# VHH binders against Acidic fibroblast growth factor intracellular-binding protein (FIBP): the designs that were tried, part 34

Target 1, 363 residues: Acidic fibroblast growth factor intracellular-binding protein (FIBP), of Homo sapiens (Human) (o43427)
Amino acid sequence: TSELDIFVGNTTLIDEDVYRLWLDGYSVTDAVALRVRSGILEQTGATAAVLQSDTMDHYRTFHMLERLLHAPPKLLHQLIFQIPPSRQALLIERYYAFDEAFVREVLGKKLSKGTKKDLDDISTKTGITLKSCRRQFDNFKRVFKVVEEMRGSLVDNIQQHFLLSDRLARDYAAIVFFANNRFETGKKKLQYLSFGDFAFCAELMIQNWTLGAVGEAPTDPDSQMDDMDMDLDKEFLQDLKELKVLVADKDLLDLHKSLVCTALRGKLGVFSEMEANFKNLSRGLVNVAAKLTHNKDVRDLFVDLVEKFVEPCRSDHWPLSDVRFFLNQYSASVHSLDGFRHQALWDRYMGTLRGCLLRLYHD
Below, E stands for the ipSAE of ESMFold2; O stands for the ipSAE of OpenDDE; V2 stands for 0.75 times the mean of E and O plus 0.25 times the DockQ between their complexes.

## First folded at step 22 (VHH; framework vhh_7b18_3)

Design u1 (from q1 with T102I; at its last look DockQ between E and O 0.06; V2 from the best seeds 0.00; counts 0 for: pae E 18.8 > 2, grease 27.3 > 24.2, placed apart)
Fold by ESMFold2, look of step 22:
Structure u1 (fold): chain B 363 residues (1-363), chain A 124 residues (1-124)
Amino acid sequence: as target 1 above (363 residues)
Amino acid sequence: QVQLVETGGGLVQPGGSLRLSCAASGFTFDDYWMGWARQVPGKGLEWVSYISSKGYTEYQDSVKGRFTISRDNAKSTVYLQMNSLKPEDTAVYYCARDSLEIYDSFEGWSFDYWGQGTQVTVSS
């Protein structure tokens, strides 16, 4: 019969526009003022006093929900708030969303109380409210603390524990990866780059430069295949020093240049510039590898890539297609160097570095 | 049940070195970020250094390059190696456990437990 088709209303008070105002850190007073400017009193016939009471009731509801939002699976299993699944997903996703201007100010810094005390200055600089800055930073720290000791896929662990979309989980993976491994992102030379540019590079590094990336087929039950993807592979980083032979051995350097020039003749508009600068470009890329092995507090990888490769190529007006041709052939030609002993290491390094350089060059 | 016990304080000449140790008990040490704070004579409490469970470290600017925080999870112990000590480093040093909760108490830090402190005096 039709008795099962009768639906009564939801008892939980949630207005998406008020939720956004609360997430943005507006006081009840400021939120009411913004709602009045939207014309809601005219649209609904409500008084200003009713609107203020409604806004306060929503804020109380959001404060009660916030602890569940810190551990999203608890929101799914609680019985107090009757919230449809699609609306649960929206509440979670928006709670963990972040502003581009904010993340760019903290990316690569430690997720610690020392950085947290800088949030007043960031709020002033960006125009984002202090409460919103604090929520965003606290979310980064919360995700980091949950996944810090977990093994396996960083993205999957974030998705599982916080119920985030694939894209947002990948963004958080990049944030915690850079905080854990301390990549410098805030230098003036890097300000043309978006968070999305850094997140793209982080994805490649997580896939290829972590212990989880070494993923050989299971040959031993005690294998390291499910090790944490948050950490750079320390043996890989130490081995990168071996690549210096490509620029320290004159015969290898000359042969590498010859192979690249032979393959690219007639294919590059900037061939003369490439030929003249080959040794400097190769030294730059190999020296970047050697600096990754240094155990220091902050890594200058992106600054070095911009200074030693991106800026020289832009100065010589390389089109992106020529950058791609060069990087592909620069990487591939090493396979023809009979005296070179580190082919797998090279492929692992350059497989990621090429993608990063292409992203940094035009984005 | 949570206890933090600092040792290694004392009197030292300017330019000298000292190593503080903090033995932790009554909680799962490996799960927590740990830190050091100090109370300088005539001033309030200020943070000095933090270390995550994974070894991620942070330092106050005035001690950066001179102090090193470390931890030994097998011994449930956190350390502070203090080199190139200055008279301005004279303080009572507290080992502290960082809260797993994120609160607004005290700008930039939120310790929920700390020890009784150990005196460090840097003077001629």
Scores: ipSAE 0.000, ipTM 0.128, lowest interface PAE 18.8, mean pLDDT 82
Fold by OpenDDE, look of step 22:
Structure u1 (fold): chain B 363 residues (1-363), chain A 124 residues (1-124)
Amino acid sequence: as target 1 above (363 residues)
Amino acid sequence: QVQLVETGGGLVQPGGSLRLSCAASGFTFDDYWMGWARQVPGKGLEWVSYISSKGYTEYQDSVKGRFTISRDNAKSTVYLQMNSLKPEDTAVYYCARDSLEIYDSFEGWSFDYWGQGTQVTVSS
C-alpha cells in the first residue's frame, strides 16, 4: 500500500526497454546487467547505482500495474497511475503478446497444471524464462476463462474485454479454440507447421464449423447455448458421415473422378499422378470427415490431413498451384453429381478444408 | 481435502540454520508447484521461494544464496533449508500450493492453499 502512494497523481513514465526486460522475466539484477551491456551508462553518463535504482523503480511500477493488466479496462479507468492512452495500449498489447515458440509448445493442450509439458521443460527447450512462460500461460488461461462464458464472436469478445489489437485477438481466439477442442499439434509430422498456420485454420473453422457460423439462433431458449464460437457444431460433425457415400458408392466415385479428370486435363503438371491417386485422395478427405463424427478423434484432424492428403501430394511433388486446382475442382464437381444429396454439407466441409489444406501444404 | 502442514520452525541465533518441512496431502503432489511465503508482523505476505513439479527453483532476491527449496515427490513433502539466518528473516513461514490460476499474483505466482504456518525467530 505504501508503494502505491508514491505514484498517486504522478505521471508514470514507461521505459519500453525496461518493460521488455520485465516481460521477458529477467530479474532486476539481470536486467541491470543487460542494460549495462547495451552501453546505457556510456550513452547517458549515469552511474551503475542510478541505473539500478531506475530499473528497480520501473520494476516496482510494473508489478503494481500487473494487477490492472489482468483486466485491461481497469487500467483505463483507474486514477492512480497517470498513463497516456497510447502507453496504456502499449502496456496491454505487450503484456499479452507471446512468443511463437512458447505457444507452439502449448497449442491444443489443456490450459491447466495437468498439462504433461511442464512450464519448466518448455522454458528449457525454448530458452524463454520461466517467468515469461508463466505470464504467457496465465494470459492464455485468463482469456480462455473469460470468453468461455460469453456468447458471440470470440474475437470481438477478446478485443472488448482485453483491449487487444485485432491481430492479437485473433491469435488468442485461435489459442482458445485449439485448447477447447484439444487439437493435437505436437506430433512429429506437424512440426513443420507454425502457429500462424494453425491460427489460419482456426479462423476458418471458427467461421464455418462452429455453432456461431450457422447464424441460426437456437430456437430453444432453454438450450444452454454452448459457447458458439469455441465449440464445433455437433450436428454438423455428426452429419459428416453422410459424405461417405462419395467414396462408398462406386458409381459416384467413378463419376466424380471422371468429372475432375475431365476438368483438369491439360491444366495440371501432375495430372497422371492425380488421376492414379484420385480414389485414395478422395477416400482420405472423406474419411477425415467421417472421423470427425467421433469426439475422441477430432483431436487428430491436422495429423490426418497431413497424412492423408499433404504427404501423398508432396510425395508426388505436387506444386501448390496444382493442389489448389485439384481441391477447387474436386469440391466443385460434386455439384454435378445427381445422386448426391448433401451438397450444402459438402460445401461447408470442403470450403473450410480446402483453405486449411492449402495452408498446411508448404513448399 | 487439501492439507499442508509446516514443521521445523523455532528460535535461532543470527547466522544459524533451520530446515522447514511441509507435508502435503489431499491432492496429486507431483502435479503442483509448491512454494514458501513469509509474513513479518505488521507487514504483508511475501513470497520466499518456489519449486516446480520438476524441481526448477526460484528465490526472492533477499534470500538468494542463503535459502534452498527442495521437494520429495515420493513423500509429498517440500523443504526449505534456511542458512545464514538474519533477524530480518523473522516471520511466520507458510507452505503454499501454487494454483496456476489467473488471479492476482506477484511476479506471476499465485497460491490457493496455505498451511497454518511455522514461526521462525532469529534473535541474539
Scores: ipSAE 0.008, ipTM 0.287, lowest interface PAE 8.8, mean pLDDT 87
ESMFold2 (binder alone), look of step 22: mean pLDDT 81; pTM 0.820

Design u2 (from q1 with F106W; at its last fold request DockQ between E and O 0.62; V2 from the best seeds 0.00; counts 0 for: pae E 5.1 > 2, grease 25.5 > 24.2)
Fold by ESMFold2, fold request of step 23:
Structure u2 (fold): chain B 363 residues (1-363), chain A 124 residues (1-124)
Amino acid sequence: as target 1 above (363 residues)
Amino acid sequence: QVQLVETGGGLVQPGGSLRLSCAASGFTFDDYWMGWARQVPGKGLEWVSYISSKGYTEYQDSVKGRFTISRDNAKSTVYLQMNSLKPEDTAVYYCARDSLETYDSWEGWSFDYWGQGTQVTVSS
């Protein structure tokens, strides 16, 4: 019970500022100090002793709620706390919210004790309290462990079991997808990228490169259901080596270059640079595909995209509009190659890759 | 088997000092975070201090500036140096290991193994 409850009736009220301080991992003493600095004593006329008591009472309530927050449907059905539905949703959504700086440090890493034991380094680097780092990591792991065995939409499963908003459920889907496939995100050349950039690419890959993209039930009795929803389609990845013909066959490479150059002449500010570098850019994009054939090399996808395409185009000072024109014509012109037998594979690869490259190209 | 053995408790005057030791065995000590908790008479169990595998430390508000946790990985030992002791520090002190493999609690730290405890009494 808090003094605020007296003024607004018998419902248990959640002070959103105190909840945020508790989620951020501040002690009661530090939380009171921050609230005093914010001017709360002047605004309310309260004493420091009353503020400390109020903050402590809120912290006790939050500690009792925390187990329900680990399994949000239980919060809906409990009778101990008188919490309106809108407040329940707020408690859940904010409990699972995360700091950009934190998620960026753990994205793509295994959600295991090996990573968890290094959270003190992340706490020091980011300035986020160790308790908040542990909460965020444990939330990622909790969601991963619940949904890793489930068939169907990853986003829908997260929403169903954790009662998160669509936006937050999409973010968690990206986080667990990255953790499952172990994508490298921590290299120096990737530091300009935000979580939002990776999450955008994850959504495209989930839609187009997973077993869930095919929509079929497994016919192999040894298959696991989460392979359909979180795992990259291994048959698709194995087939990507067939795209090597686009750069290994001189006639196809030369014809591809000719078609792209004809379509873009007079339309690109960087036409001369594109023409001079076409074969290197095409080899880069096709070699990324060939590396994805090797399951262990999947982890390097974003490193390779930046090294083989983004950095070369940035070095030649391509504006984003020219990158878009190039990728559109580079992708589309393969349909005009009579000797090319893998059009469906190409469309599946480049349809997603083009979207990712455009998102990654922002300086 | 995981084994945690506390030593160094006793009777001390207010303002005095004690140093607790916890000898650990049966697990890879270097990989685990360790802590101290205490059972205060009539008040239940509360955490006191925490140390990561790399030496990062946290302290309960009531002991900050007075208590120092440390570890010696070569000896598989955790220490708690308790200075400026007060009567309210009277408790049974337990060494504990964090269960880095769990993800199901934020009701304080998630300790999975405990020692038998050592009594600390602060009185004049």
Scores: ipSAE 0.262, ipTM 0.726, lowest interface PAE 5.1, mean pLDDT 86
Fold by OpenDDE, fold request of step 23:
Structure u2 (fold): chain B 363 residues (1-363), chain A 124 residues (1-124)
Amino acid sequence: as target 1 above (363 residues)
Amino acid sequence: QVQLVETGGGLVQPGGSLRLSCAASGFTFDDYWMGWARQVPGKGLEWVSYISSKGYTEYQDSVKGRFTISRDNAKSTVYLQMNSLKPEDTAVYYCARDSLETYDSWEGWSFDYWGQGTQVTVSS
């Protein structure tokens, strides 16, 4: 109570360096040590005792602010701390910022106590302090819990409720989306992928494969309550089974191959490889769709994409340009198949998949 | 029913050592982080140390290098070895189970169960 009284009506001094140390989970003692090493005593002429006191005071302040940071709008509306808007924004942005190494370890995992109990492993692996891991995890969970109950744009909801930058909100949207759908990201085959890669794919999926993408209320009243922007469109996923005909019907498959090969002849450096592997690649892509019809298999999406498409193309040393040409023509040629009736579905599927695959296709 | 029973407290001279034990029952011990907190008379509860289910440890700055937390999952017991004790270490020490709820940067980890505590007195 006495400490709160001191801050009432007073401008809150925020040292960004100390804030960083606090966010990184350092104790006051460790923070002081780091500051000393940075030459702050020589620079300021302060004593170690003064530095200790100063650091402690900041930590106390940050602790008090932390409650408000859990609900950023409260920070803006509170009257206890006099913090300029720019500093408020900084506090919020940095508080919710995360380490890429950390998010990569937890991406797609359930944001539950079960995952939380193992944060020590992540801390050890990444070198990030356990406190920082805990903070970041709690932030993910907090955002998840808030937006899971909301309809509409995931990014907008995050921005509205947590006052994050567009970039950070999009990142959180990806994190929430992955956590919600439980996409497996920890497999060895996926280790070459960065969070950015996954976030890119998440954005496309959110835009194209969620209920919000269609702009229409789900026809199934029961699905309306369950399908939010963080959820994949169930109807869409179920409809993906219709794409099987593209590989199951020999005539369609052959015709599709013919069309693609005709279009790409002389344009691809790896034309022969493409032609030889067309059926396998097509089966792979269509099978990914088929698997998405099963909730339990949705988690394997990225593993399957890498295994069924990225790795084969890499193995045959496809340049990215050829991959792009192939995917473009592969997708487009389906429109010339008279026997195929699910063109809109195909476009929705391949439009996203193409983008994802191109992003995933790197060393 | 969750139960935590602390033992090992007592009177010790400055520079002395004590080993606290906490016997846990009523829950799957291996699934939980455990910790110690202490309360000085007239002051608030402060966390002292935490140990993860896998043995990761964290300490309050004031006890770093002097205290060691450990656990024996087979015995469902958590320990606090206290060396180089100081008068300022005088407090009631509580064993606690971590709830794995939202972390408090000042108070430490969230606890949902506590023992009755054991008195540690450091005096000449």
Scores: ipSAE 0.428, ipTM 0.793, lowest interface PAE 1.5, mean pLDDT 90
ESMFold2, look of step 22: ipSAE 0.221; ipTM 0.707
ESMFold2 (binder alone), look of step 22: mean pLDDT 81; pTM 0.815
OpenDDE, look of step 22: ipSAE 0.318; ipTM 0.717
ESMFold2, fold request of step 23: ipSAE 0.000, 0.000; ipTM 0.114, 0.188
ESMFold2 (binder alone), fold request of step 23: mean pLDDT 81, 81, 81; pTM 0.818, 0.815, 0.816
OpenDDE, fold request of step 23: ipSAE 0.312, 0.005; ipTM 0.730, 0.242

Design u3 (from q1 with G108N S110D; at its last look DockQ between E and O 0.67; V2 from the best seeds 0.00; counts 0 for: pae E 11.3 > 2)
Fold by ESMFold2, look of step 22:
Structure u3 (fold): chain B 363 residues (1-363), chain A 124 residues (1-124)
Amino acid sequence: as target 1 above (363 residues)
Amino acid sequence: QVQLVETGGGLVQPGGSLRLSCAASGFTFDDYWMGWARQVPGKGLEWVSYISSKGYTEYQDSVKGRFTISRDNAKSTVYLQMNSLKPEDTAVYYCARDSLETYDSFENWDFDYWGQGTQVTVSS
């Protein structure tokens, strides 16, 4: 139920509907027109003049608050605006919220540089106001600039400095991780994927393909990791070329296929298609690993995964359950290869890759 | 060399109209956002309006509904149609080019090139 802002004592009252309109980039005049169209005058008994004045007063208050919203701990500790703690959390969380259509247009692109022409193109394409596009982009850039030099957990650093919910902090972690590593997300083959699909994959890569988190003292007190969660572990990526033996050594390739086929016979609806395509699928997945030694090839990771695995399986009409059975057994059967000496590397690679491929496999 | 040349200023009575023009040269006009700012006597510079490369427009609240910004990319020209003029609109009006660089603040007045300005005077 929307109510007119009533100021009693020194507590500042915040109209959430007006805040949303301000964040969405509407002028006072346009915001009033939208609110009148929604029936607010009939619901409240207010005149149009009162609504206009109230909306103007809210916009002035939000403008004054905005500098504090750029550094949320300052909002919590200031004394000029008496805002209850639950309302402070609302203001912060909503200010940093973003539209999926917008983030999808900028995901993986450099956040430290951009142009107003780029934002104009995105605004036109998405229908999101230019002011909202600017706010969202500046928020991504602001978060990136704060955390790019910080050691430790990316999610925890974002939560500490911006006071965001766990969910939103994880989303921002994915955004800055993609921007730092410049993952390609805009190719036509990737258009079916949502931000949520990429964020899920980013979380797995942050957890498994980056250097370890600060505070790993229990295993070795002198083994302190100084590198940030934002950067991929380059030694790991360089080592991935060693997985190529699984497809370059014909005996290992044949044995791997035999183990997977024996385990899945009678259990896979697309068994004949899997058996016929096993070597090509395995070459695809292993060659993706071997390419990751170069930063520009990392950028193509998602294109490669879709092209080498998702598209072939989709062409043969694999149900998701069969994709899951295959990936589980494909990964697990390597443990039975006596001649294969890269088990830890394989587990680290496939542990993340299986999760990503399962998430990418949809329409 | 970037050059912006304003024309169309003058003296007008309250309620009257003027159209300002800004001829731009020395850059790829189609790629840039363009705008108008004004220097009101006794006050600092304030933005008035801007127009994106694709025609998206914004106006400060005091001129919304009275002023219209437009552009002609074929002529590399920006216009400001000013209707229902009031004495408080008296100012030097500057055409400005917005930068292509990243935003460092939420200031709507971060223009990198300015014209010499044209005087608009609204009085009886």
Scores: ipSAE 0.005, ipTM 0.347, lowest interface PAE 11.3, mean pLDDT 83
Fold by OpenDDE, look of step 22:
Formats: sequence, C-alpha cells, structure tokens
Structure u3 (fold): chain B 363 residues (1-363), chain A 124 residues (1-124)
Amino acid sequence: as target 1 above (363 residues)
Amino acid sequence: QVQLVETGGGLVQPGGSLRLSCAASGFTFDDYWMGWARQVPGKGLEWVSYISSKGYTEYQDSVKGRFTISRDNAKSTVYLQMNSLKPEDTAVYYCARDSLETYDSFENWDFDYWGQGTQVTVSS
C-alpha cells in the first residue's frame, strides 16, 4: 500500500509520479485530478484533502529545488534538503529530460530567441503543456550558454557541469550544436527524420568537422575562444571548395566513375541505376561540400543531402546495403585518382558524410 | 496606434458577477498574449490573468476558480468573467497586451500596453 509521503523537517521525500506531473506542467489541481483517476485514494485510503495537501507540498518542494536544478552541482553540495544521491540523480536527469516532439520543433533554431508565441504554437502543435515547453526550452538555452564559453569536449562539459547521463549529455550536445550552426530541420523533406537521426549526425560532425576534432590549439590568439566543438572548422569548410575538381574535371570524374563501377559491378542490385546516376550523385555530394564554404548555406546541409542524394537513391529503390557499398567505394576510389591532391580533405569530408547519409537513408 | 478599451466595470455586491471586455486595435491581435491587471488604490499594479494567442490561460492565485479569461480573435476582444466577487477585488482593471519578447520567467506577465482601465467596485 503506497502511503502518501509527508515532508518532515529537511528530509525531502521525492514522489516520482508527482515529480513527473510537475515536470509535465500540470497545475496542482490537475495533478490531483490525475492522481485520483489513477486510483491513489483507493490504494492508500487517503482522503481527497490529504491528497491535495500532499500534492501541494511536493509542488512547493519542487519549486524550491528548481533553483538548484539550474546548477546541478549545487544540489549535491547543498545542506538544506536531505536527498539521497540516487534521488538527486533522478531529479536532475528527469528535469533535463525532454520530449522528442518538442526538440524537433526547436532543433536548429536560435535558442536566444524564444518568444511566448513560439512556445505557444509548439505547445498547441505537440500537445505538450506550455509550462513543460518553457522548462525544456530554458534548459536548452541554459546549457547552451554555459558550454559556449568552454573549451574541450562538448559532451564532457555538459555532463560534468550539469551531471547528466552520457546519453542525455550527447543529446544536449546535438541540440547545442544544431542551434549554434542553425541547421534547418523543419522542412517538409526532413519530417521523416527523428531527433535521433539528427543527433547521430551531430555527433559525427562534432567529432570530425569541428576545431576540437583536429586537436590543434587555435594558433591564432585572436581566434575567439568560440571556435571549439560547437563551431565548424572554418578552414576546413573553406578548403572544401577544392573538392570541386572531382566533378569539374571531366577526366577525374570519368576515371572516378570507372573505378567505382569496376569495383561495384556484380555487387550492387541497382548497379545500372548507380552507373546511370553516378555523375549526378557525385555532383550532388561535391556540391554540398561547396555550399558549406558559405556560412549562409550551412543551414541547408540536411535538406541538400536529402534532395541531392537520399531522394534520388530512394527514387531508384536503392537498398540500404547498396547505398553503403556505393558510399564506401565512392569514397575509397578517390585515393586511386592520379592528380587529385586533396585526399585528406576528402576523407575528412566523406568520412562524416557517409555516416550521416546512411543514417538519413531510411528503408 | 495600439489601443485597448475596457468596458463592463461597475458597482456590484459581494458575491456578484461582472464581465469585462477589452476591444483591441492597432496591432495583429491574434499574435499577442492578452491579459488583465488590476490596481488597488494605494497599491501597485498586479496581474490578474492572461491568455495566450492559442487559448492557454493563467490566473493569479487570488482569483483562481472565480475569474475566467477568454478571447475572441475575430473580434479582437479579450474578456474577463468575474464571479463570486469580493470586496478585495475592488480595483481599477486594465486590459493589457503582453510583449512578444523573450522572458526569463514563465510566471511573469510582461505588459507593454494597457488601456485606460475600468473601475470595479465590490461593496455591500
């Protein structure tokens, strides 16, 4: 028989169910109604008045704790509330947890610009309470503001500073990364993608396309501390224009095609389609690189990938396995091209792009 | 120019009801959160209730269960139904528009425009 907990002194009893209701943005009245509907009165023998009081007490406690949750290390070091470590972890983890539907609506948008109207629209669209939306948005913003000033691993910084699980920290890293680079994720062509898909791509990009990935301390003292794991390597992006030669030089393009086709002959189910569309696909992939040289166009990365590669392959009914084989060979064959001088650049680009494309390609 | 015009105030007995209306003009009404504030003589302005563009509502604790805010976007009007009125509810009531700017606290109403107000007096 689950007994209603009463707060006595500085001991804090955390009812996880009530905490969930609070996080979901329910009023005390609505929370009580939901608890009644769940059969809590019958289970505990409590009166409605007791339930009301219990719920209200929890809500008050949570409100007080919320200040500490904004800086999770403070929760661990404070002496006001007696909360076991496991419950502390729970409080933090759940507080910073987010709804996938919500994050999809805000992913890639500027976190500094959250209006009441925007949140109201998202709340209505998703069915998530406005209070919950606000909490989640504020969490994203808070994490962003803290880590934007930090050097080193974005994930590690988030995990250390906010005491989140590795999984949740990675998720936040993706959110921060997308917000910082303002990747467009809201286009219709991208609606089939989940947050997980984007998060996967973010991880690859953070690892391979940021300054933190190259491990070289910015030699330029004037380079604003800001160019770490959140920022794409500007030099890398600018260098991507050199890849244009792969499609601009007819001889290289033809040779590349020949190498890929030779390697994949008899291995792909859609070999004919691949051969017929090789030039278009290659141009698409290389052009995506070229667009990344422009800051304004970086936002269109995912849309471009879908339009220039994913959709064409889907239209020709490429199985995922063939896509994988193609991308592997497409990338590898460039190493055999005489006269191509940008192998390292290519590997850095395609190594990440390959992974992203495979994730973006849903069967 | 943004204009907010309140109507519906008056004298009522304790336990009585009033319905306030606010006609808005000079801006895109459906884009803005609207609300009501009140000022008791000798006291500061306090928010009473607000409603989002999509109909989300919040109330000050003192009026919860008694007051109901609503809006008609087609008429660019916001309403405040006040039931079970108490002498403590005596105040000048102002219709207000909320700014579209970012806010740090969800519970804080950020008024950028308000009307001339309408007097509500609850007395026996």
Scores: ipSAE 0.101, ipTM 0.615, lowest interface PAE 2.5, mean pLDDT 89
ESMFold2 (binder alone), look of step 22: mean pLDDT 81; pTM 0.821

